# Designs tried in a protein design chat: VH-VL binders against q9h9l3. Part 47

Target 1, 176 residues: q9h9l3
Amino acid sequence: PRKMVAIDCEMVGTGPKGHVSSLARCSIVNYNGDVLYDEYILPPCHIVDYRTRWSGIRKQHMVNATPFKIARGQILKILTGKIVVGHAIHNDFKALQYFHPKSLTRDTSHIPPLNRKADCPENATMSLKHLTKKLLNRDIQVGKSGHSSVEDAQATMELYKLVEVEWEEHLARNPP

## First folded at step 1 (VH-VL)

Design U3i (framework fv_unasnemab)
Fold by ESMFold2-Fast, scan of step 1:
Structure U3i (fold): chain C 176 residues (1-176), chain A 122 residues (1-122), chain B 107 residues (1-107)
Amino acid sequence: as target 1 above (176 residues)
Amino acid sequence: EVQLVESGGGLVQPGRSLRLSCTASGFTFSDYAMDWVRQAPGKGLEWVAEISSEAYGGTTYYAESVKGRFTISRDDSKSIVYLQMNSLRTEDTALYYCTRDLWFRELPMDVWGKGTTVTVSS
Amino acid sequence: DIQMTQSPSSVSASVGDRVTITCRASQDISNYLNWYQQKPGKAPKLLIYAASNLQSGVPSRFSGSGSGTDFTLTISSLQPEDFASYFCQQYDSYPLTFGGGTKVEME
């Protein structure tokens, strides 16, 4: 499947008390893990909290960042009409202010067979870090420098590939 | 009538504990974040703690001066927010106010209670 | 932490005077600033939210202005009930912080 991509976004805190999650970086990889898009993105609102320990984003990354409206257009051109894989992907779509059809969306935080392979309860929401360690024997999101959205998108695609055949068959007989 | 009523204050010795309560009425309590703000006698206002609504994760935030000693919690079924105060210090002596916060609608701290007095001395 | 510097600490004024109180944030807080009034023995009362929005029920003689780091509360024509303390507060980031207060007292 060449028309499948994986996405991971980093958000910073905007709005009162930094409670609004605004897009500040987006990485998109293809089926083989090659990077199709990776840009720092400037939110239209004042950044209150960089959330650097999680996002990896610092003020310096904003100096030449792509404005949100332009970045959103670029990202949506890549996503439209493709199967999009993500982890807790609703958060990414919310930050993009974008609706992606459920029939073309694959969320690795809500795939029961994936949890089963990881010896986790089928209906539990497991973190990307936990599933990646358990199933791929790989440590991601290590240290205090923040997450790499490229690394997270690549891990997400590899996790989906473990259940792809089984899950696509399930979706074909049980359309969303 | 929208109302917040604090209770539980009193005189305590340093190192002891107190639990403050704030009972809300006249509005949908579960929609609001709740805050505790204190005021030492004759001094200004100091924000102490906040607990978000369940819709925003029930996340808690604390002033550095109280971290590790105070715990904010809520019981939406009773419309009560609590402040558990442990290891009290003389500098915690203040009138403690409860206030509501609906920040996503630009309505932060629009209603306050009358406060409950905490005196920490020997 | 964001420090809120409020000036003046006190002002003596007469009924009918225009009173201006300023508040400075140590960093950009956009418009995430409130103004409160507090009378002796009473809880604070919200006057202005989001820097310039007048709270319902608050007299139109009160106004707020500013954005970023510099903010002003203005009382266009002081009334007897306006003798009180006034506090600014930022809600841009945690911890939430208040200005030191301004006491508006009768001359």
Scores: ipSAE 0.006, ipTM 0.565, lowest interface PAE 10.3, mean pLDDT 89

Design U3j (framework fv_unasnemab)
Fold by ESMFold2-Fast, scan of step 1:
Structure U3j (fold): chain C 176 residues (1-176), chain A 122 residues (1-122), chain B 107 residues (1-107)
Amino acid sequence: as target 1 above (176 residues)
Amino acid sequence: EVQLVESGGGLVQPGRSLRLSCTASGFTFSDYAMDWVRQAPGKGLEWVAEISSEAYGGTTYYAESVKGRFTISRDDSKSIVYLQMNSLRTEDTALYYCTREWGYSSSYFDYWGKGTTVTVSS
Amino acid sequence: DIQMTQSPSSVSASVGDRVTITCRASQDISNYLNWYQQKPGKAPKLLIYAASNLQSGVPSRFSGSGSGTDFTLTISSLQPEDFASYFCQQYDSYPLTFGGGTKVEME
């Protein structure tokens, strides 16, 4: 398939009062939804808050997790030169300490046609869970044991595919 | 055969600058991160700086003691890694090793050069 | 910063002895620890990576064990070429840090 991948990251709380978001898991899928990368990642700082309700991360996942520096290198090698799709993707890039070109970035939380198809205001920031339920009739992020970044990345790619033709044509006429 | 050859060391006065070079051969240089590790006379090892491969974004990392004064860089076409050392202090006196870092699920320095000596003294 | 404490600082041993060197991290580093050997006047050489994996070309008398904060390097039967300094190194987080070293000397 084309040079396009979808990413979703899980973060844990580090730093004072656990207020710093540090990368603890990253999943990357290709255009068809096949997993290219899925690893637990050990933050360079002490984990204060696992945020398990959202991240799905538990202490056991950290035992053989890949150190941040190594994981970052592997992830950037996959992302470089590709169109990267994500939901509120600036948070993922911030956690990776990485700048991806805007021309190659697609954020499903800020695509007006996608909101339009979901009968939502075009400039509203809708959650991945809401858009997936409305447009794909699928429930993700169910239960209280945390999210699956693989499931989230797959849903994000499927959502983007619903507006891909329209949005790519828009971007060609209105380069970022 | 993997080889790393450091050069550029010497005697310099405090506050001056010096540039170290490390020429690599026998492997695909662009696939590896490169590091500088130093050893003061009669002391242990101290990690100084790292630069990831260009495929991984050429990201740089520094020890706090050298941050803002030292700059690591690389030229993959020539298989050379550099360490630009500015505002040198007597505490920077050491044998400077160039090392190749392999990293995937683990990370380690599998090859080291013989080192180049830097002496900072009046 | 993660502090790596090695003990002993030096040990006197004879050929054929079992030598044990320990390394303690100031915080949990899982198995993200390497061991290096440095002979007098030479550059360090990788012996063990990820706590327990023997580097290719390193004699089987060397072994590593441990996880979390406590790690051990063992030389089961010391040979003349093993008189050297040994350093542990963590790669859990930046900055990368080394232990202070253990010198294995002839008795």
Scores: ipSAE 0.000, ipTM 0.483, lowest interface PAE 15.8, mean pLDDT 87

Design U3k (framework fv_unasnemab)
Fold by ESMFold2-Fast, scan of step 1:
Structure U3k (fold): chain C 176 residues (1-176), chain A 122 residues (1-122), chain B 107 residues (1-107)
Amino acid sequence: as target 1 above (176 residues)
Amino acid sequence: EVQLVESGGGLVQPGRSLRLSCTASGFTFSDYAMDWVRQAPGKGLEWVAEISSEAYGGTTYYAESVKGRFTISRDDSKSIVYLQMNSLRTEDTALYYCTRAPYYRDYYMDVWGKGTTVTVSS
Amino acid sequence: DIQMTQSPSSVSASVGDRVTITCRASQDISNYLNWYQQKPGKAPKLLIYAASNLQSGVPSRFSGSGSGTDFTLTISSLQPEDFASYFCQQYDSYPLTFGGGTKVEME
């Protein structure tokens, strides 16, 4: 019996001209949307670009942030052996420097039935904001208070629940 | 109705300064980042600068070609974004567009003004 | 800076044709790419965001695909109002950069 969690990570720019994406926040919620983990994470490299537009991260959030090595250990302990749901989740795993088995990974940006329910082309990569608006009739990522990786992880889990039965059946017949 | 209106363009000599303004209406200005994008006559689009909402500290970003010469700023109480252009060069000659973009996760310039023309010569 | 290479620079087409425009990033930008349309004397208009999401009000004949470094904008059946210039734009990192543009002109 495997449990299911949803994850959303935020990255900042490090390295030359801020071109490297480094983990700066991670939120993980359970099946019911309860928060299991939510920490700001301090990259081991100097932050060149906070990418605040996309990440919501500001310099103030790095004060008392959990160092990357410690945060990574905590996060991987939560993810190991569970079905992990995310949106464009390969970016999150890359930032974590982590491989999660494809058989236990669910990416809501690549689930054809979910796009079909949203009246979108089945093979298109739709944004989390668009799918949440269409299918949950909820606006996320609007105004200051809506910019939260917790909110994004919760929305991702709710979206997956809409197609869970159908998609799990599909994966059982067509293993990754 | 959602609208962006640019002003302040004109003819200016090299080395001088000019300030562009963009007035927004019909939406909650403070929820959006504001960008300036320019287009030289007969050429393509070039991103110039961006400013985040004042609530997020008004973080600014610039294209390498204008860094140190241009300053983007905003006044959320008036729904105006500015571009202060100093030490102007002939290669700054372009139509300057003001645009808005969502401030989290997705980024796209969904509303553009008509642009204001800046000519740097003689 | 991330360089965006767009091809072709121009294409001659007729109404009803399928038109394909390609955009290549100098490094992996995931799906952080938008497509804009610009008609002569007008401001650009957003068509596609995040590589494949059709903007509200944009006709379904427009579609976007791709991830990583290679992206495509497709117009399945060209209409008279589609003769315009098209630009891709990455937003993975600053500075934001546009492709050189593709002009779709009447044959």
Scores: ipSAE 0.006, ipTM 0.535, lowest interface PAE 10.5, mean pLDDT 87

Design U3l (framework fv_unasnemab)
Fold by ESMFold2-Fast, scan of step 1:
Structure U3l (fold): chain C 176 residues (1-176), chain A 120 residues (1-120), chain B 107 residues (1-107)
Amino acid sequence: as target 1 above (176 residues)
Amino acid sequence: EVQLVESGGGLVQPGRSLRLSCTASGFTFSDYAMDWVRQAPGKGLEWVAEISSEAYGGTTYYAESVKGRFTISRDDSKSIVYLQMNSLRTEDTALYYCTRYDYKGYFDYWGKGTTVTVSS
Amino acid sequence: DIQMTQSPSSVSASVGDRVTITCRASQDISNYLNWYQQKPGKAPKLLIYAASNLQSGVPSRFSGSGSGTDFTLTISSLQPEDFASYFCQQYDSYPLTFGGGTKVEME
């Protein structure tokens, strides 16, 4: 009965040495993979390292980006009360400075049945790229120009749908 | 032509306050972090404070020696960065430089500095 | 705070000499170190960034090397305009910190 969305964020390096990960793009898709949100986000800190190889973010994307405070409000309005699917999703929530209830959170990097279907050790943390290739026979995060957070969110939702019935039943019996 | 011009320095007694200003020109001020670096007479350089642009939320950083006493702020509409110095101590005596902090991690442009002398 | 220890505090040299200045960080700062030159009565000027990259307009006789905790600034053949103070600066962690400086003096 609860609606479900998938999220993927891109972070840039801020703070000393660029070691702080600050939100710079967020993509949210619905159950069918349709885009509900996709915006470049202006961090509240000076960007030291764009991490373009992985994030796909360049200075040009920041010119008309939505300020963090405004973007955060928009994103939280979409996420609140929904089941949120992500891959290593704690990083996305940390970048959003947001706590989402564990009972409504689904992390495809920590779902044992998903790893089992991919012939991987059940408690290993597998990359989104690996699981998507193994289970969906699709290559994502290709090339050297950075990742597409839309593509990653769509892949994440499709991966979750492979184990949804089994995992939701497990969570109903074993609440977090 | 990039230019940074500091003002507001002077002679002040311990415990008093001063506000330094730095007017920037020749570049898009709102794209850059701005810093204050000081140099006591005959001594080396000491970083004091940094502020990101207001578009980036105006995030601030301070040296331990000035935390709680100094406040860095900026006005992007005027292209000015400020350093509000409260509870001044004799060890705050220095030439105060305004400098632009490039995203690559270095100070690429400096003003000529404004002198602050804290003495009874 | 990361302490930057610079040595020597001063060096007397002649035009044409090779001058080496060292900087040591109290912890690993990777390559997040800059070198600045300060001439008497002037503001500092960036010479080298990210340990080894020469800033545009800086003569090729200046070079930087090192990573982790130990860094070196070298002037291969000292010129009259190079008599100045030199400072290293780490940007690995806040607060940003400078070395104590090295004064290159004419013999």
Scores: ipSAE 0.000, ipTM 0.484, lowest interface PAE 14.2, mean pLDDT 88

Design U4 (framework fv_unasnemab)
Fold by ESMFold2-Fast, scan of step 1:
Structure U4 (fold): chain C 176 residues (1-176), chain A 122 residues (1-122), chain B 107 residues (1-107)
Amino acid sequence: as target 1 above (176 residues)
Amino acid sequence: EVQLVESGGGLVQPGRSLRLSCTASGFTFSDAWMDWVRQAPGKGLEWVAEIRSKADYYATYYAESVKGRFTISRDDSKSIVYLQMNSLRTEDTALYYCTRGEYYDSSYMDVWGKGTTVTVSS
Amino acid sequence: DIQMTQSPSSVSASVGDRVTITCRASQSISDYLNWYQQKPGKAPKLLIYYASSLQSGVPSRFSGSGSGTDFTLTISSLQPEDFASYFCQQGYDYPLTFGGGTKVEME
């Protein structure tokens, strides 16, 4: 409903051996799946590994990308005060160097009713691709050029909508 | 029938070079991501390198142990993937498998060749 | 690099036995884990992908489970053709890495 968005970020490898995950793209969609934000983001550190198979990021995307500091400001302005839905969302918040209140955070990788509907163990961390196929009968992250963070954010919002009524009632009775 | 056939293995002295080839048949080679995986005598499996399709600009990835010494390449017109191995070390001694890599979906290798043996010894 | 620790390194079993092999990742890899079977003198064959998805043609006695860091491969009733080595492999990040392998031997 009101003041709810879904986010998905793509990271590239920086630092020694490319082991540090740095933000390189962020997509944010509203409740209906409309894109509110979708920008390539230039990390402040040298990119060692584009991780293109998963991120979809290539060197060409960095040429006119928004610098991290500016992009972070824009993104936080959209997220602040809203219910933010994501999948394994702690990784996105870490890449943004941002703390979002737990009471306003919804992580589709940690919602027991969602796993139950997918015939998965309630406490397991299932991939977005798996849950989307099981519950929405849709294939995402298909092809040869990496993930679309827009597609992932849209799928994440749709997954949450399947359990929204049940989960919001649970949270109202059992505040985090 | 989907097949991968490796060739080019042999005995080579440390510091020398060797080129492996893998000929693919039975699938649309130009669309596939191709990998090399090796297995030292009596040991486990070690991923070596990957080359993606033309759609991904032939992007390449390497294990740290071979980076700077090995080069993976492909010729889509001939359905061949190559592994150029330079500055060979005794620890590179292994059976080298050519594999077809799956896009994203767990990065699994669903088709394997029989392998070609590389022995690096003085 | 993501380190894959596989146990046990070998197990002795008889036909009809239940065999369980475990694989642990040094960091969370969600469900991006695959299992391969390798018979002596042969190339590995894909058995299970996506932690629990059975490859076409693989008997239902094979099953995979787990997510995050801990994974298991189970053979519910071992058959003569199942005496082989088994390897796990993470597909989450480069470099792709394999477990050390488990040899299932005849008792």
Scores: ipSAE 0.000, ipTM 0.488, lowest interface PAE 16.1, mean pLDDT 88

Design U4a (framework fv_unasnemab)
Fold by ESMFold2-Fast, scan of step 1:
Structure U4a (fold): chain C 176 residues (1-176), chain A 120 residues (1-120), chain B 107 residues (1-107)
Amino acid sequence: as target 1 above (176 residues)
Amino acid sequence: EVQLVESGGGLVQPGRSLRLSCTASGFTFSDAWMDWVRQAPGKGLEWVAEIRSKADYYATYYAESVKGRFTISRDDSKSIVYLQMNSLRTEDTALYYCTTDYEYYGMDVWGKGTTVTVSS
Amino acid sequence: DIQMTQSPSSVSASVGDRVTITCRASQSISDYLNWYQQKPGKAPKLLIYYASSLQSGVPSRFSGSGSGTDFTLTISSLQPEDFASYFCQQGYDYPLTFGGGTKVEME
């Protein structure tokens, strides 16, 4: 579908004890997996914990990173009016300080048919890595240098495509 | 070959200090997060401390039981991580392992450990 | 702190048996769970990382599953060299914490 994108964001720790998750990278891909956006983003708050093992973010990436407010504007222009696919996507929207319509949101961590195909309980929240391994027989988020948000966004789109027809039919009958 | 070698353990009286060293070889030490994990005789594993790499500003983390008494540090030029143990208690008696996650998540490289006995 | 509850504390098994060890986290840790094997007098050995990824050189009879709070280590057909202690460990947040361990003993 021409109006569907997948998003994945990387967060760093800000605030007390680094417990606040702040946006530090965002990747958006189209239906075919082509990259539409991929930028490092400078949080407005002091970075306490780069969480490099998971985020892949290092201080060097912040030197020429796009300031949060500018990056947010660019990202929202891409997302607005489109069906947005993500995994645990509420975290991405929270980091973006953005509300996306539920009718246009697809969260691969909350699609019962997808869990069923993976032999997981329908209402369990499964990780992106687990679902990708089970359903696509592919290992993502390998190594200790951090996750690739491009790789994660591409995997998320591919997972959604496995249930797209049945899930869109379900949503048409049971609007959110 | 990827290897970690601990040293500095011994018998020490309560209230005294001891410094453990761990020498790394066979991988890019400066990029690695280094951990100390201990095991009391006949007991399970207990994580003690971690020091991150320069990319994470050499951030340090400690188990509550050792916080304020133990200090983890590193010397990237020598590929050594240290654990400075002050105000030792009998409950600190354990085999102390140096560990790192070389390839992936999880501690895939371990030394053979160095024994610390805190006794009067 | 994230509490890791491991069960059972011990299991008696015979060669060829399927052995299952369970680990439960007090809060969601996503996939940040590792499994280790420890033999008497030896350092722990990483078996499974990131919940389900098999460490290089580890036999395929070992497998990990689960996500969030409930995790399982399975040995599909126990071999003589598998009699050992097994520990889970969460890498999600500090302090890093280990399960209490499971001793797999010969019956």
Scores: ipSAE 0.007, ipTM 0.538, lowest interface PAE 12.2, mean pLDDT 89

Design U4b (framework fv_unasnemab)
Fold by ESMFold2-Fast, scan of step 1:
Order: structure tokens, then sequence, then C-alpha cells
Structure U4b (fold): chain C 176 residues (1-176), chain A 123 residues (1-123), chain B 107 residues (1-107)
């Protein structure tokens, strides 16, 4: 059995009118939901749009934030060689400028058995909030002050654990 | 062809309200970011407000001079962008232009402008 | 706010002249600088976007250059239809801001 972690990242807008997504927070939790990493991250480019309603990032969080290059090294050290669980995880990996092996990646937005348990079409991309409410009977991403990446990472791990046995067996028979 | 047609301008007294409309045609309106830019008589250009597309959660941005008084909104079913102007001041007197920005192209420029609608705030 | 300082405010020129207009940003805006032309009684028209990209249908005598804080618009050989006002605009950060404008007048 391999070690498993769940990740969730928050992005802010950089570039023209804040259209480019840049990493500004990353949370990583272990199998039991304990926090292994949770840092605000300073993008190398000027922040145009904090996207606070969704990211929860405000200017004060950037004052002592870890520079991107340093944070990236810390994060990759945690992820390397582990099974990494995320929701729409390609966005997180893109923000990290990182390639994680497909064989060690688990994306809860693309697991048909998980959608089936939630009474959703197997091939649809369902939001983390919807799946968490349907399957865990829990409301996340509540209010207008932004999302908690810790809360999202914890929910993501719990969702994966609902289908872990079935999905790992599927992947063993059908390697990606 | 791309067309932007502004309407709703007129003469109003200070402290009153006015709503401007801009009807768009010739492109997929729902994908575009839409802006209002104004020009006081004989003066330069001043950006007023922007509304993004549904994909960008209809996010809105305002110039400091109008924040709290003006509201930008859109109706994608009718291809119309609106500017609701409340608590009007003489300084708001200007020709108001509607303009397009293609959000999916990651561009930061106004590629098409309407002919404008005149707002005069005077007692 | 990013302030855009445009110079000169006015220039008198003759047909065939080379005209250069400058625009300076109060902080780096990378290449997100656009140029517009406005004729009396008309809406502005996009000439150049992303500092140096010529808009489709705009004559090749117009060119833009610069990055960071200092930008220029050049008209290599002024034509009668070029007598107009010109404005720069930064598309980098909110609020979006324009330069004060440059009026190119017939000498």
Amino acid sequence: as target 1 above (176 residues)
Amino acid sequence: EVQLVESGGGLVQPGRSLRLSCTASGFTFSDAWMDWVRQAPGKGLEWVAEIRSKADYYATYYAESVKGRFTISRDDSKSIVYLQMNSLRTEDTALYYCTRDLSYDSSGYFDYWGKGTTVTVSS
Amino acid sequence: DIQMTQSPSSVSASVGDRVTITCRASQSISDYLNWYQQKPGKAPKLLIYYASSLQSGVPSRFSGSGSGTDFTLTISSLQPEDFASYFCQQGYDYPLTFGGGTKVEME
C-alpha cells in the first residue's frame, strides 16, 4: 500500500485584468485528515485580483506568505511518490507547474463510482460542494468570505475513502 | 458584423438616477466581458465599469469615482449590458460608451466601441 | 491606481511627417498597453494592442513599441486621415486607466 495525501489549492488572478491563475495557498492533508501543509504563497507576479469570494485570499495574507519557488519545493517534497487525491486536480498541478504521475493521481471529479453513489451521471463533472453535501451530508464553501483549502482537502479525502477499495481494484485491472 | 448600440442618456438633475443600455449583436455576447467608458465634453477617456462573463461568475469592477453609486449588469438572453447610475453628480456629465473585451482571448483591450449616449447632469 | 502619463498633449504636423507619441505608466504593466485613435464626433478606434500588435485593418504606418513603463506610438508618414486624438490605455490592473491624450493637428 502506498501513502496517500489530499491537496487543494487557492488561486489569485495575475496578468491582464487578473485573468491568469496563480497559486496563492496550498493545503495538504494525510489519510486521516490531519494537516501536513497549509501555507499562503506569494506569486512571482503582481496580484491584480484576489478573487476573495472564492479563494479566501486577502492582501494581509500575502505580507508573510512563502515565496512561490520555496513553497513549490516544500509541496513537491510532500507529493513525490505518494498517491495524491484532489478535485479537478489538473488545476492544482498546473498552478504548481508540476507533473504528477497519472498512476498515482486520483481525481474525485472523474471517478464514476463516486458520482453513482451521489445519484449523478457517471461521466459528469460534479462540484466538490455538491458531492460533499450528497455523500457526507456536510456543507462546505459556506458564505461569501471564500473557501477554506484545508476544509476542501479534508472533504476530498473523505469522498475518496468512500470508493477507495472499489476504485483501487478497478485501477489495478485497468492501469491508466 | 459587431454592433454595440447605447441608449438611455438624457438630461437629469443632480441626485437623480438614470439607466443606460447597450444592445450587442454580431458576436457571442455571453462569452464577452463588457465595459463602460465615458468622456466628459472636450476631455479624455475614463473607464467606468466592467462586467465579466458567466464563466467568470459575472464579476464586476468599478472606478473609484462611481463605486457605490453605479451598478453594471447584463442580460445574456437579450444581449444587453446595463449601467444603473444613482446619485448623479455634475461630474458624471459625459458621453458614455459601451465596449467589448473578449475574455476567452486573455486580452486587455477594447476592440469594439458603440457610438455613445450623452448624459448631462445639470440643475 | 496605475497612472498613465501621455506626451505631448498636442503636436502640429504636416502630411508626410513622422509623429511619435509617448506613454509612461507609474508602475510596470508588462506589455498590456493599448493605443486608440479618436476623430472629432466619433468613438475611439483600436489601433494597437499588447504594446506592438497591429489591429486588423489598421495601416502599417502605425507601430507601437515598449514594455514595462515606457511605450511609444509611431506614425511613420502622416496622412490627412491621421489628424486625430490618440490615447494609450493600460489593461494590466483595475481600475483600467487611459493617458490624457495627444491631439495631432494640421500645421
Scores: ipSAE 0.006, ipTM 0.575, lowest interface PAE 9.1, mean pLDDT 89

Design U4c (framework fv_unasnemab)
Fold by ESMFold2-Fast, scan of step 1:
Structure U4c (fold): chain C 176 residues (1-176), chain A 122 residues (1-122), chain B 107 residues (1-107)
Amino acid sequence: as target 1 above (176 residues)
Amino acid sequence: EVQLVESGGGLVQPGRSLRLSCTASGFTFSDAWMDWVRQAPGKGLEWVAEIRSKADYYATYYAESVKGRFTISRDDSKSIVYLQMNSLRTEDTALYYCTRESGSYYDAFDIWGKGTTVTVSS
Amino acid sequence: DIQMTQSPSSVSASVGDRVTITCRASQSISDYLNWYQQKPGKAPKLLIYYASSLQSGVPSRFSGSGSGTDFTLTISSLQPEDFASYFCQQGYDYPLTFGGGTKVEME
């Protein structure tokens, strides 16, 4: 049986006017929602825009942050060979500069049965906040202090578990 | 109703100072990035200065032509953004607009005031 | 600085015409380009943001396209209220810069 983890990353703005999204926090949880990794990550480039309203990241978090190269190595060691669940997970992989096999990737923003359970169009891209409220009756990403990547990763795993059996069957019949 | 109202413009002699104010209403001012954009009589638009939100440490940015002379600041409790203009030059003569950036990711000016006129002459 | 070259400087057109305005950046700005309309004596109004996104309340006859260095604003069927000046603006890097403007005048 392959091990399964869920990931959620927070990004800050680097580069010209802060337009480049750079990894600044990563949270990884196991199948049961226990935290396997949760670190603030120092980008290799100067942070222009903390995007605090969305990311929850402030300058104080950077003081003890793990440098990107080291954090990336730690994270990839956890992800390699596992089924990785995320929401709009291509953004997380891009921030990590990492290519995870499609056969081991599960994106809760693109699982038609999940949208169906939420009474949403099967091919629509629904936000994590909406799906979590609709299917788990839980409010996440509340307030103006930014998102919790731990909370988001935990919610993502719970959402996937709602459709895991039927979706794994679908993928076995229709490999990516 | 979302609006921005500029004030403080006037006639001023070269080398002197003037402070512009812009009062915001109808949106969460404290979360917004605010800018000043000017337009000389009969000319095009020129970006002057930007101030980011508290979440972005009130970071400020300036056009090279005004750097060291102008200071942008804000008072979130009053929903006001300011432009302190020192060592004014005749080429600073313009209509000064206060603008809101629609979002940090788009950097578009989605709300504009009607402007306040600054004339720098002898 | 990122220079924004806008063309043409002016265009004479009639109601119902298709009008195309071009904006070129001196370096790649990805999709961080915005378009504004300015009528005489009025403040500019945002029409298009992020190269191709139509601002709420703006008529569908306005559209934007392009990425990188070359961008276009199109008015599919010019209306009387569209005779105005149009400006592009890059939001990619400081200093933020505007194109020189295009005046759309009645033929």
Scores: ipSAE 0.025, ipTM 0.622, lowest interface PAE 6.4, mean pLDDT 90

